# VH-VL binders against 4-hydroxy-tetrahydrodipicolinate reductase (dapB), part 12

Target 1, 258 residues: 4-hydroxy-tetrahydrodipicolinate reductase (dapB), of Thermomicrobium roseum (b9ky70)
Amino acid sequence: MLRLALTGVTGRMGRAVLELAASAPDIQLVCGLIRPARDPHEVAAQLPAPLALTSRVAELVQGADVVVDFSHPAVTVAVAEAAAHAGIPLVSGTTGLSEHDQAVILRAAQHVPVVQAANFSLGIALLHWLLPELVARLPTWDVELIERHHRHKRDAPSGTALALARTLLAAREPAPSPLVYGRGPGTAPRQPGEVGIHAVRAGGEVGRHTVLLATDDEAIEVTHWVQSRRAYAQGALEAARRLIGRPPGLYSLQDLVT
Short names: E, the ipSAE of ESMFold2; O, the ipSAE of OpenDDE; V2, 0.75 times the mean of E and O plus 0.25 times the DockQ between their complexes.

## First folded at step 2 (VH-VL; framework fv_narsoplimab)

Design n1c (from na1 with heavy chain R33E, light chain K30E; at its last look DockQ between E and O 0.02; V2 from the best seeds 0.00; counts 0 for: pae E 12.2 > 2, placed apart)
Fold by OpenDDE, look of step 2:
Structure n1c (fold): chain C 258 residues (1-258), chain A 126 residues (1-126), chain B 106 residues (1-106)
Amino acid sequence: as target 1 above (258 residues)
Amino acid sequence: QVTLKESGPVLVKPTETLTLTCTVSGFSLSNAEMGVSWIRQPPGKALEWLAHIFSNDEKSYRTSLKSRLTISKDTSKNQVVLTMTNMDPVDTATYYCARIPEYDFWSGYSDAFDIWGQGTLVTVSS
Amino acid sequence: QPVLTQPPSLSVSPGQTASITCSGEKLGDEYAYWYQQKPGQSPVLVMYQDSKRPSGIPERFSGSNSGNTATLTISGTQAMDEADYYCQAWDSSTAVFGGGTKLTVL
């Protein structure tokens, strides 16, 4: 039984992780972190599953085999230190960390295994593995990346798309291929080795990423999409499972699934 | 620059209701995850917490004074208001408003009273 | 409501170490916060979450929390450190302050 501590229990991802963990037979939820100013009874009443709550990070990690973090940078730093001190691994999905904050995480990673990810999609993590394999074996094929999101998403291309693009570029030999951000009037024709990245904003799409590899005669599309945050929660829990027993270090989700 | 400033009457008669206003500058009560508390200090005595309003408009009160206290916020004016009924000379004190960041990406001052107003002395006398 | 107990006063010579304690059952489960108040001024946060220093607070200030007692330590105490110090903790959405400690630098 994997004893799991959780931060960000009232947040979107924290709640998703809590709900999923509560139904997982191999996971025992042992403690959740709340703010000192919050009433634990009020918080507990709003959670999707029962969970003992504490405002102290030391207590959070005391009986846990792993801590999953979906909180804020300040909390993440404290949790990382506590995890390192307790000798337990850290799964963190918290974003917006400063360089200083990241330094603290790196220090913690010297003592315990730590995994950080902007999202915990296992599918995306596996794409980072699969795409270089495809590109390396199809060096003459055209490569394009198309991402689709809902109409309100401001960042374009998505961070995930950019990350995938970096992976694709890095897989090109002898040097990274040029990255082209969309094409419009006046754009030069596609040049050999280009990788195009395109952002679509429409409707209510949660997130869809397609990598197209094509010749004049055939093509491969690798498409990933997420239906709900449950996918990320699943990935976070899987990361937690796989961190157990690993040596100290900073891991990506890809490191754990490949 | 972030500032909190208390305003209201400096003299209140016994049994009357005190209304104090905390005007916030430098951040928006509607957009920031900030809570605000009222804290008082009788002359020469210790700090005493009175009431708190969270960023989600949840409220908490000192148990012994709960029946007399009401805290609210006006996001349009960026103000937090405290009302205290049935004032007594024993309620004479300097009244402070102070904020707590419910989370802070940089400072980590969560749940601490990190910024205080200058305070306003309220005297209850006939 | 929980009670936080502080010594009413403490005296130290310049350069000595001052240790101000704050005791209460709730401190076993909750973080301690510390505030400095000089005469005629508003309180100033000097320590948060037991042992963390806000920006601008000198390194000579440190904090700890063990058992049911939080301690604010001032090493190399200076004349400017003379003030009232208050500990504070949260309990189920209510804030509680200690009685305060008057630190005198002789």
Scores: ipSAE 0.103, ipTM 0.628, lowest interface PAE 2.8, mean pLDDT 92
Fold by ESMFold2, look of step 2:
Structure n1c (fold): chain C 258 residues (1-258), chain A 126 residues (1-126), chain B 106 residues (1-106)
Amino acid sequence: as target 1 above (258 residues)
Amino acid sequence: QVTLKESGPVLVKPTETLTLTCTVSGFSLSNAEMGVSWIRQPPGKALEWLAHIFSNDEKSYRTSLKSRLTISKDTSKNQVVLTMTNMDPVDTATYYCARIPEYDFWSGYSDAFDIWGQGTLVTVSS
Amino acid sequence: QPVLTQPPSLSVSPGQTASITCSGEKLGDEYAYWYQQKPGQSPVLVMYQDSKRPSGIPERFSGSNSGNTATLTISGTQAMDEADYYCQAWDSSTAVFGGGTKLTVL
């Protein structure tokens, strides 16, 4: 049975992980981290499942086989140091780490397995592996990326789309592999090797990314979409399972699913 | 903890160009799905949004001030920079930078200004 | 330029309910966001996406958006709630703030 400690227990991701872990037959929740200013009894009453709580990072990691962390940079750094000292793996989805913070994570990874990802979708992680394989075998095919998100998403293209575009560009031969943003008025005709990227904002979709590979005569579409934001919590738990027994190192989610 | 800190305070003459920096601590502008805005508040008056820079480097500006504003990031210094040309006494205000976690399931405050700097006073002399 | 209209002031007695309105064409299509600002301080987010409460904001704060009007509601109002309150919405890639409401707790 995998003994799991969790940070960010009151946050959206923390609650999702807690809920899924509590019903998983192979996982035992052993401890959750709360801020020192929070009343443990008040927090425990609001959680979707029973969980022992501490405000001390050293206590968090005692008796755990893995720590799952969805919090903020200062907590993540403290947890990474404690996990390294205790010899247990770390799964972290915290974003916004400074270069100094990242150096702490890298040092922890010298002692324990660490996976760090901004997106714990297993499907997206597999696309980063799959798409280079497709592009390498289809070197003359046109490549376009279309992403669709709800009307309220302010950034375009999405961070996921930009990461997938970088993966596609890297898989095409060295130069030039330009990224073309949309094809509005004044856009030049398509040139060999271009990767087009297109952002759609409509309705309530959580997120959808389609890679189109095409010739004059046929096309392949590879599409990933989320049905529920709980998919990220599932990915974090799977990452926790797959880190067990690995040598110390900093892993991507892709490393764990391929 | 995450903090934003504006440069200044600054005294500037009419017609001069204002340059303000927002130094970000606690997260990386190069690695985070976070945007930063500049917002000002004249003494005793309401908040007025000026400009935003998204994590993907897309920029937006208040329409009435677009010709005077430039926003940019210096990721090596973890700073967001606002430049405003042709300053006038009516531009005297406290200038804030503020963070937006972009629409992101685990960041919590999608499209909200969840962390603000302390503000810096910019005075344009008469 | 879109406009968000708030009453300039509102007074309530301690323990009463304060309801601060924000009206504007954009609120039919966009979420409302609310910020509290005490004298000499930076604004603090108190409500996002119409009705979601950030961590650390008391549960007596609630929000709604119906038609072109968003409402921030403070039940059991306390002296510490005395502040300026601003609504905000997005207009495509730009933001707009309301004129602010000064809440006075008698």
Scores: ipSAE 0.000, ipTM 0.489, lowest interface PAE 12.2, mean pLDDT 87
ESMFold2 (binder alone), look of step 2: mean pLDDT 90; pTM 0.931

## First folded at step 3 (VH-VL)

Design a11 (framework fv_narsoplimab)
Fold by ESMFold2-Fast, scan of step 3:
Structure a11 (fold): chain C 258 residues (1-258), chain A 125 residues (1-125), chain B 106 residues (1-106)
Amino acid sequence: as target 1 above (258 residues)
Amino acid sequence: QVTLKESGPVLVKPTETLTLTCTVSGFSLSNARMGVSWIRQPPGKALEWLAHIFSNDEKSYRTSLKSRLTISKDTSKNQVVLTMTNMDPVDTATYYCARIPEYFWSGWSDAFDIWGQGTLVTVSS
Amino acid sequence: QPVLTQPPSLSVSPGQTASITCSGEKLGDKYAYWYQQKPGQSPVLVMYQDSKRPSGIPERFSGSNSGNTATLTISGTQAMDEADYYCQAWDSSTAVFGGGTKLTVL
């Protein structure tokens, strides 16, 4: 069994990871990290599965094969240092990292394998590899990106859509392809090489991203559909599985699926 | 520069309700991962922790005084307010508010790193 | 009902080492914090997470925490170190202070 230590146990992602790990036959959760100001009994009562808890980072990494981290930048830095000293791989999804925080993670990666990502969707990671191959082999085809999210999503387009658009633009002809945000009465006709990006906000949709590659005579659609936010937690656990036994280094999620 | 400043009545009559305000300067209560506690000290006695409000608005209270205490944030004024009901002469003390950075660069500390100057509240007559 | 016990007073001569103890059940499983309070002044953090010094606190101050006892150690004690010292720990989501130790530097 893969012995897993977890941070951020009371957060959204931490709880999802804990719930999924509890039903995974190959994973044993051995320890969770809580703040010194928290009561282990109170926290344990709120968790979806039993877990030993500690406020000491050194104790967290002791007896674990991998650490999965969804906490706060300052905690992530401390965990990365402890993981490096203990020789334990680190999977971190903590957001809001400063340039200095990232430097500490990079230093830890000199000693242990580390994956750090803002989005743990395995499907999206695979599309970052697949889509460049498709557009490089079909360089004259039109490219459009359509994303759909729930009515309450504030940002538009989504961060995922913008990242996919950058991947698509980088894979096209040497000349920079223009990115067009939506089309309306004021927009010019399609220009060669441009990539359109469209945001739809309706209902309770978790997330859907479609890349359309088209000519006058045929089209290909590649769609990634998130049915549950558990997909991100599952991606983090799979990253943890795939990181075991790898040489020290900073890995992208794409590196782990290709 | 970060400062915390307590304000409220200096004299409270027995059975009345005490309301104390901690005015925060140098960081935003709505944006910073900072908690604030209220701690009192009767003249010549030890420090006694009363209540804490976390950055996510979770609250905790001293068990023996829980029924009398309410802690809240007013983010528009950048203030933390403590209310204590049914005041008694034994509650005469200097009341401090103190900051807890929930996450430092070195990891979390959960220490009372910055304290206000304190405000003396006398309960009599 | 967790309780942190400190000796009420401690006297040392200038230049000597002062060791202020704080005892509580399984205190070594928690982090200990230390605050210095001089007459008429607010408490000042002098030690956090057992052994970490805040910026501005002299190297003379050190800390430890093991078993049931946390200790604040002041080497080469100076007259300016004369103050009340309070230990503090977290128990559940509540903070607990010790009774305080009055350090007298003769």
Scores: ipSAE 0.005, ipTM 0.506, lowest interface PAE 9.9, mean pLDDT 87

Design a12 (framework fv_narsoplimab)
Fold by ESMFold2-Fast, scan of step 3:
Structure a12 (fold): chain C 258 residues (1-258), chain A 125 residues (1-125), chain B 106 residues (1-106)
Amino acid sequence: as target 1 above (258 residues)
Amino acid sequence: QVTLKESGPVLVKPTETLTLTCTVSGFSLSNARMGVSWIRQPPGKALEWLAHIFSNDEKSYRTSLKSRLTISKDTSKNQVVLTMTNMDPVDTATYYCARIPEYDYSGWSDAFDIWGQGTLVTVSS
Amino acid sequence: QPVLTQPPSLSVSPGQTASITCSGEKLGDKYAYWYQQKPGQSPVLVMYQDSKRPSGIPERFSGSNSGNTATLTISGTQAMDEADYYCQAWDSSTAVFGGGTKLTVL
C-alpha cells in the first residue's frame, strides 16, 4: 500500500482527495495536517474518513511514502522542505506562490521528485501532449479554441485555455501563428495560420475546452469538460502513484501521463 | 498599517452583560484568512484567553467561561464582538483583541501577531 | 489548574544569556509561542512555532521545544529585554497561556 500524508484536509480539494483515497484499495492515509489552533478531535469527526491529524510538519511526513498538498504557499514551502529532508515525494496543487516560494520548491526537487500543477486534470495534461501531434500532422488545418465556464468566472479566457493556446502556438513553429481573442463587428476576416480563442460565460458550467481543427471539407473537435471537482482529486492521487520511485526533479503532470 | 482597537473603557455593574467591540483596520474580515481572539489580563495577573473566531466563522471558547461567552463577526463594519454575561468583580481586567494570521511565510503561524491597545473593564457596584 | 508552568521570575546581568522555560504535559507535541509584555503595554509576539522569529525580533532571541519543556533563550541580554514573558500553546481549539516570567536585567 502507498502511505499518503495530506495537507488542506478541511479545504475543498483536500476533502475530495481524502474521500477518494479512503475508497482506494492501494492507498493508506497515514496523517493529515491541520492548523495549530484546530481541535484534532473536532476536525477528525467532520472528515469523510478516519485520519490521524497533526499540526507539526515533521510528524506529517513521518511514515509517509508521499505527501499530497493543497494548502497555502507558506505551508507548501514548509512541507516541501520537510519532504526533501525526509526523502519523500511531493505532489502540490497550491497556487499563488511567489518567486521566493518557488525557489524553495525547486530546491526540494533537487532532493526528491516533486510534481507541481495548477490543474490536476489528467485529461488536460494528456491534451498538452496530444494537441502538438495533431497540429504537426495537420499543419494546414484551421485551429480555434473555445472554452466555457459558469457565469461567475472572472477571468477570460481561462488559464487552462491560455495554456492550451500556448501549446498549440508552439507546435506551429517555425511559422508562429497570431492569436485572436474573440470575433466581433471590428474583427478582420480570418488570416492564414491564426488561432482564435473564445470565452463563453453562462450557467453553472464547471469547465469545458474545445479545440477545433478544420478545413472546408472536414473537421475534428477535441473536447474536454469537467463534470466534477473529483476529476482534479483523482488526478492528484494518480500523480502520487506515478511519482513513486522517480529520480529527483520537478515534474509536470504531463510528464506523469506520457 | 494593520490595527485592532477595542471599545471602551467600560464600567459594568455585577450581574450585567459586557459587550466589547474590536474594530479592525488594514485587512477585511470577509476575505482575509485571519482569525481574532479575545484575551484578558486582570491587574497584576497573567494573560487569560477567552474566545476565538476563525476566518471560516468557527468559534471556540475557554471551557470554564463557555456558558457566559459569545464571539461573532460583523463583516459589514469590520468588527469582532465579544459578549460576556453575568459580570462579577473578579472579571475586572484589561481586555485585548488579537489577530491570528492563519498562514505566513514559514507555514501557518496561528500566533497572536498583532494586539489591540487593550481596554479596561471595571466591574463594581 | 494551569496547563503551562513558567518560573515566576528570572534575573540576569546585561550580556548574559536568559533561558525562560515553559513546562506542560506533551508540550513538544504542540507548538509553543512566546510574548513579551512591558508595563502598561500590549503583549508583543517574539517567537512562534517553537523557534521562528517574527520580522523585527533580534537574532539573539531563539526557541526550542522538546518533550514537556519549551524554552525561550535570549543571548546577550540587554536592558530593553526587561519585561514579562508569556508562553502559549494551543490545546485543542483553545489557547493556554503560562503564568508569565518577569525577567529583570540588573
Scores: ipSAE 0.383, ipTM 0.693, lowest interface PAE 2.7, mean pLDDT 89

Design a13 (framework fv_narsoplimab)
Fold by ESMFold2-Fast, scan of step 3:
Structure a13 (fold): chain C 258 residues (1-258), chain A 125 residues (1-125), chain B 106 residues (1-106)
Amino acid sequence: as target 1 above (258 residues)
Amino acid sequence: QVTLKESGPVLVKPTETLTLTCTVSGFSLSNARMGVSWIRQPPGKALEWLAHIFSNDEKSYRTSLKSRLTISKDTSKNQVVLTMTNMDPVDTATYYCARIEYDFWSGWSDAFDIWGQGTLVTVSS
Amino acid sequence: QPVLTQPPSLSVSPGQTASITCSGEKLGDKYAYWYQQKPGQSPVLVMYQDSKRPSGIPERFSGSNSGNTATLTISGTQAMDEADYYCQAWDSSTAVFGGGTKLTVL
């Protein structure tokens, strides 16, 4: 039985993790972290499944085999330090970390295995492994990246699209202008080795990423899309399962799926 | 195009109850990522957050004013209503409704990304 | 309730860097948000989650947040940037705004 501690229990990711973990026969949720200003009894009454709550990171990690973290940078830093001292692996999806915050996480990774990811889709993690192989084997093929998200997404391109673009470019021969953000009037004709990135904002799309590899005669499209946000929570739980027993180090999701 | 529009302007007498309606367009109040907040600004003073409501009817109120405030929504009319009891001249302000996003990953409430034009509420005898 | 403190005013010459601070106990443990308000107009979001710019906000706007202080930085300040700037953070389920800083571009 994997004893799991969870931060961010009032968030959508925390709620999804809680629901999935509660139904998983191999997982026991032992503790959740809440803000010091929240009433534990009031929060517990609103959760989708029973969970002991604390506002202290030392208590959070005390009975756990792994910590899953979807919170705020300052909380993530405190949890990483506590997990390192307790010898507990950490799975963290917290975004917005500063260089200083990341240095703390890197120090924790010297003592315990840590997975840090901005996206817990196992499918996206697999694409980070697969895409370099495809473009390395097809070095003259045109490459474009198209991402689609809901009408209210503020950033463009998505963080996932930018990360995939970096992965694609690392596997290619360098071009003078490696990335092209959208194409319109004034955009130069396609240059060898460039990668175009296109962002679509419409409807309620959770997330869709397409990589197009093409010549005049044939094309391959690799598309990942999320039908339910539960996919991310499932990825985080699977990362927690696979992280157990690993040596200290900073792992990517790719390291856990390949 | 996403817009929010406050009812009013309104003149209220001391001790009366204020009712303001925010009509939203370009998004649904059933959208799980979105909610609406009420924020006021007395003449020449700072912004002061009053209340929010999300699609699941989760509500929160400014602690000092919570006994006087009620926020509700009517999804069929795409409207959010703020009620404030026992009005006092010090409550004279421009009242804004603003869209609030719930950050999926962190579970934190996020920015007030789109604001209404504001409506002047004057409390005088 | 926790208080966010901003300097009431700040003056810079065109082209200079404006640095607007927001101070609050353990503010670095929270996300900071920034809003620009011009006279007679509604506030406009210019910075969210400490350091992220909304679409349409110029690259010359940047942000940081550490310890007890969040900072909004405007590089190469232009006359159009003259406005009141408000910081904001969340304390549990409630929002808190700073007192505002009037930026004057001389």
Scores: ipSAE 0.000, ipTM 0.443, lowest interface PAE 11.9, mean pLDDT 86

Design a14 (framework fv_narsoplimab)
Fold by ESMFold2-Fast, scan of step 3:
Structure a14 (fold): chain C 258 residues (1-258), chain A 125 residues (1-125), chain B 106 residues (1-106)
Amino acid sequence: as target 1 above (258 residues)
Amino acid sequence: QVTLKESGPVLVKPTETLTLTCTVSGFSLSNARMGVSWIRQPPGKALEWLAHIFSNDEKSYRTSLKSRLTISKDTSKNQVVLTMTNMDPVDTATYYCARIPEYLYSGWSDAFDIWGQGTLVTVSS
Amino acid sequence: QPVLTQPPSLSVSPGQTASITCSGEKLGDKYAYWYQQKPGQSPVLVMYQDSKRPSGIPERFSGSNSGNTATLTISGTQAMDEADYYCQAWDSSTAVFGGGTKLTVL
């Protein structure tokens, strides 16, 4: 049984992790972190499953085999130090870290295995490995990237789409080719080596990313879609399982699926 | 480099409302992961915590004084304001504002690591 | 409402160890903080998260916290350490200070 400690228990990701962990036969959720100023009884009443709560980072990691962190840069830094001192692996999805914050994470990774990811989709992680192989073997094929998200998404293109575009462009080097945002008057004719990126905002779609590889005679379409944000929580738990027994180091989610 | 400075000193008449301003220098209330508390100390007596405002604008108050206290921040002026209604002579004290880092070690909230110089509030007729 | 109890005074000779206690129900489940205050001055943080010293605080200051009692220990006490010492903890959504201990070094 994997004993898991969790931060961000009142956040959407933390609640999803708690729900999934409570239903997993191989996981025992042992402790959750709350702010010292929060009432543990108020927090416990709102959680989807019973959980011991603490405001002390040292108590959070005591008795745990792994820590899963979906909090704020503040908490992540403290948790990383505590996990390193306790000899416990860390899985963190916290974004917005400063250079100073990241230096603390790097020091922790010298002592324990640490996974950092902005997106815990195992499928997207696998695509970062697979897509370079496809374009390296098919270097003359046209490449286009299409992403779709719900009507309320404010950034365009998505961060995931931009990361995939960078991965695709790096694999197609050395051609100096533009990344083309949306096609319209003047950008419709395709130039050699360019990668188009298109954003769709409609309905309640959680996230969909399609990479099209094409010639005049055939095409390959690689599509990843998320039906539920639960997929990210599931990816974090799977990362925690795969991190156990690994040597100290900073791991990407891609490192765990290859 | 980082300083907190309370407004005043102030003379308040019984039943009047006290308003104190804490001016923050060396960090931005809109961008820093920092909270600010108000703490008072009557002459010769212990420190008494009054109110706290977190960086995300969540607020907490001393239970016994909650109906009299309001804490707010003005990010444009980089100030934290405390309002206390229905002042009484027993409220005579030195009032401090103090910074609390929200992310050192305990997670969200830590120690009162930097204190203002304090301001004397005297309540008399 | 939650109460942190400190002895009101403590006297030690120069060079001796001073131990200032702070008692509260299940205080060991929370972090304890300590502040030093000299007459006419603002409080100064001397110990945070039970046992950590801020920059500039001498190594002779140490702390512990277990069960119901937190302790601030000053080894080799000096005349300059004479002050009021306050413990503090977070209780759910509020901060609580102890009543203070006047340390006299004679």
Scores: ipSAE 0.005, ipTM 0.469, lowest interface PAE 11.7, mean pLDDT 86

Design a15 (framework fv_narsoplimab)
Fold by ESMFold2-Fast, scan of step 3:
Order: structure tokens, then sequence, then C-alpha cells
Structure a15 (fold): chain C 258 residues (1-258), chain A 124 residues (1-124), chain B 106 residues (1-106)
């Protein structure tokens, strides 16, 4: 069994990871990290599954084979240092890391395998590998990216769409104005090599990203659809499974699915 | 610039109820993951923790004083309020409010910023 | 609530190392925090989570916590370090302070 330690146990992602891990036959939850000011009995009562709790990072990593971290930059830094010292892999989805925080994580990666990602969708990670192959082999085909999210999403385009667009552009010949955000009366006609990005905000859509590759005569659509936010938690657990036995290094999710 | 400022100073008669407010500046109690504690110090004596309110409105109290203490937030005024009933001359002390960053400083759970303190004197 | 015990006073000469202890049952299983208080002033955080320094605190301040004892160490002690020092720990959702140590730099 894979002995798993977890941070961020009261956050949305941490709770989802805890719920899924508790039902996984190959995973043993060994410890969760809570703040020193929290009562461990009160926190334990609120969790979806039984879990021993500690406020000490050294205790968190002792007895674990891997740490899954969805917390805060300063906690992530402390956990990375402890994981490196204990010789155990780290899976972290913490966002908002500063350059100093990144440097600590890079130093930890010299001693243990670390995966750090803003998005734990394995499907999106696979598309970062697949899409460059498709567009490099079809360099004259038109490329457009369409993303769809719920009506309350504030950012546009999505971070995922922007990352996919960067991946697509890196596989193509450079263009003077490579990205086009929407098309309207003020937009110039399509130029060779450009990628259009279109954002749709309606209903309760969790997330959908479509890459359209087209000529006058045919088209291919590659669509990734997130039906449930559980996909991200499942991706984090799968990253933890695949990270075991890897050499020290900083891994992307793409590295784990290719 | 983050500051915490206690109301007062105040003179309280024995058996009366004390009400202190901590006015927070530089962050919002409704948006920030910040907790606030009340801590007192009698003249020439040690610090004594009284009560804490977490960002999610959970509360904790010193066991020996729990029946006398109430801590609450007024998010419209960005204030934390402490109420202490049945005041006695032994409750004479400087009262501080102090911040605990729950997420901003990475769950340190340290009292990182303190108010100036306010003197509460309980006398007939 | 667990009791945190500190020596009531400690005297050192300028340039010497001051070691202020804080004792409590199984304190090493908890995080220790340290606050400096000068006369007429509010306490100032000088050490958190056993051994971490806040921004602005000189590197001559260091900390440790093991077994039943946490220690705040001030190397090359200066006159400006003269103050009362309080240790603090969490027992679940309750904060506990030590009795304080008056550091005198003679």
Amino acid sequence: as target 1 above (258 residues)
Amino acid sequence: QVTLKESGPVLVKPTETLTLTCTVSGFSLSNARMGVSWIRQPPGKALEWLAHIFSNDEKSYRTSLKSRLTISKDTSKNQVVLTMTNMDPVDTATYYCARIPEYFSGWSDAFDIWGQGTLVTVSS
Amino acid sequence: QPVLTQPPSLSVSPGQTASITCSGEKLGDKYAYWYQQKPGQSPVLVMYQDSKRPSGIPERFSGSNSGNTATLTISGTQAMDEADYYCQAWDSSTAVFGGGTKLTVL
C-alpha cells in the first residue's frame, strides 16, 4: 500500500483527495496537516474519512511514502523541505508561489521527485503532449481554441486555454501577432500561423476546451470536457502513484502521462 | 499598512460588563483568512490569552473565563468585539488584540501583529 | 491547560549568548513561539514555529524545541535585546503563555 500524507485537509481539493484516497484499495492515509491553533478532534469530526492529524511538518512526513499538498505557499515550502529531508516524493497543487518559494521547491527536487501543477487534469496534461504533434504535422491547418465555463467564471480566457495556446504556438512557425482574443468588427482577417482563442460563459459548465484544426476540405476537433471537479483530485492521486520510484527531479503532469 | 487598535482606555465598576472593540485596518475581516485574539496583561504580570475568533467565525475561549467571555465580528465596521461580564478588580489589566494569519503567512498561527493595548481599570 | 515554565530572570554580559528556556510536558510535540516585550510597549513576535524568524528580526536570534523544552537563543547579545521574553504554544484551540523571562544585559 502507498502511505499518503495530506495537507490542506479542510480545503476543497484536500477533502476531495481524502474522500477518493479513503476508498482506494492501494492507498493508506497516514496523516494530515492542520494549523497549530486548530483542535484536531474538531477537525477530524468534519472530515469525510478518518485521518490522524498533526500540526508538525516533520511528523506529517514520517511514515509516509508520498505527500499530497494543497495548502498555501509557506506551508508548501516547509513541506517540500521536510519531504526532501525524509526522502519522500511531493505532489503539490499550491498556487501563488513566489520566486523564493519556487527556489525552495527546486532545491527539494534535487533530492526527491516533485510534481507541481496548477491543474491536475491528466487529460489536459496528455493534450499538452498530443497537440504539438498534431499541429507540427499539419502546419498549414487553421487553429482555433474554444473554451466554455460557467456563467460565474471571472477570468477570460481560462488559464488552461492560455496554457494550451502557448503549447500550440510553440509547435508552429513564429508569427508577428500569434494570438487573437475573439473575433469581431475590429479584428483583422485571419493571418497564417495565428491561433484564435474564444471564451464562452454560460450555465453551469465546469470546463470544456476544444482545439479546432481545419482546412477548406476537412477539420479535426479535439475536446477535453471536465464533468466533475473530482477529476482534479483523481489526477493528483494518480500523479502520486506515478511519482513513486522516479529519480529526483521536478516533473510536470505531462512527464507522468507520456 | 496593517494596524489593530483597541478601544478605551476605560474605567469599569465591579459587577459591570466590559466591552472592547478592536478596529482592523489594512485587511478585511470578511475577505482575509485572518483570525484575531484578545490577550491581557495585569500590571507587572504575564500575558494571559482570553479568546480567539477564526476567519470562519469559529470561536475559542480560556476555559476558566468561558462563562464570562463573548467574542464576535462586526464585518461592516471591520471590528472584533470582546465582552466580559461581572468585572472584578483582579481583571484590571492592559488588553491587547492580536492577529493570527491563517493563510497569508502560511499558517504560522503566531500573533504577528499586536494592537497598542488599552488599560482597563476595575475600581469602585 | 498545560503550564509553560520559564526562568523568571536571566543576566548576561554584552556579546555573550543568552539561552532562554521554556518547559512543558511534551512541548516538543507542539510548536513554540517567542515574543519580546520592552517596557511600555506591545509584545513583538521574534520566533515562530520553533525556529523561524519573522522578517526584520536579526539572525542572532535562533530557536529550538525538543522533548519537554523549547529554547530561544540570542547570540552576541546587545543592550537593545534587554526585555521580557514570553514563550507560547497551542493546546488545541487554546493559546498558553509562559510566565516570562526578564533578560538583563549588564
Scores: ipSAE 0.380, ipTM 0.699, lowest interface PAE 2.9, mean pLDDT 89

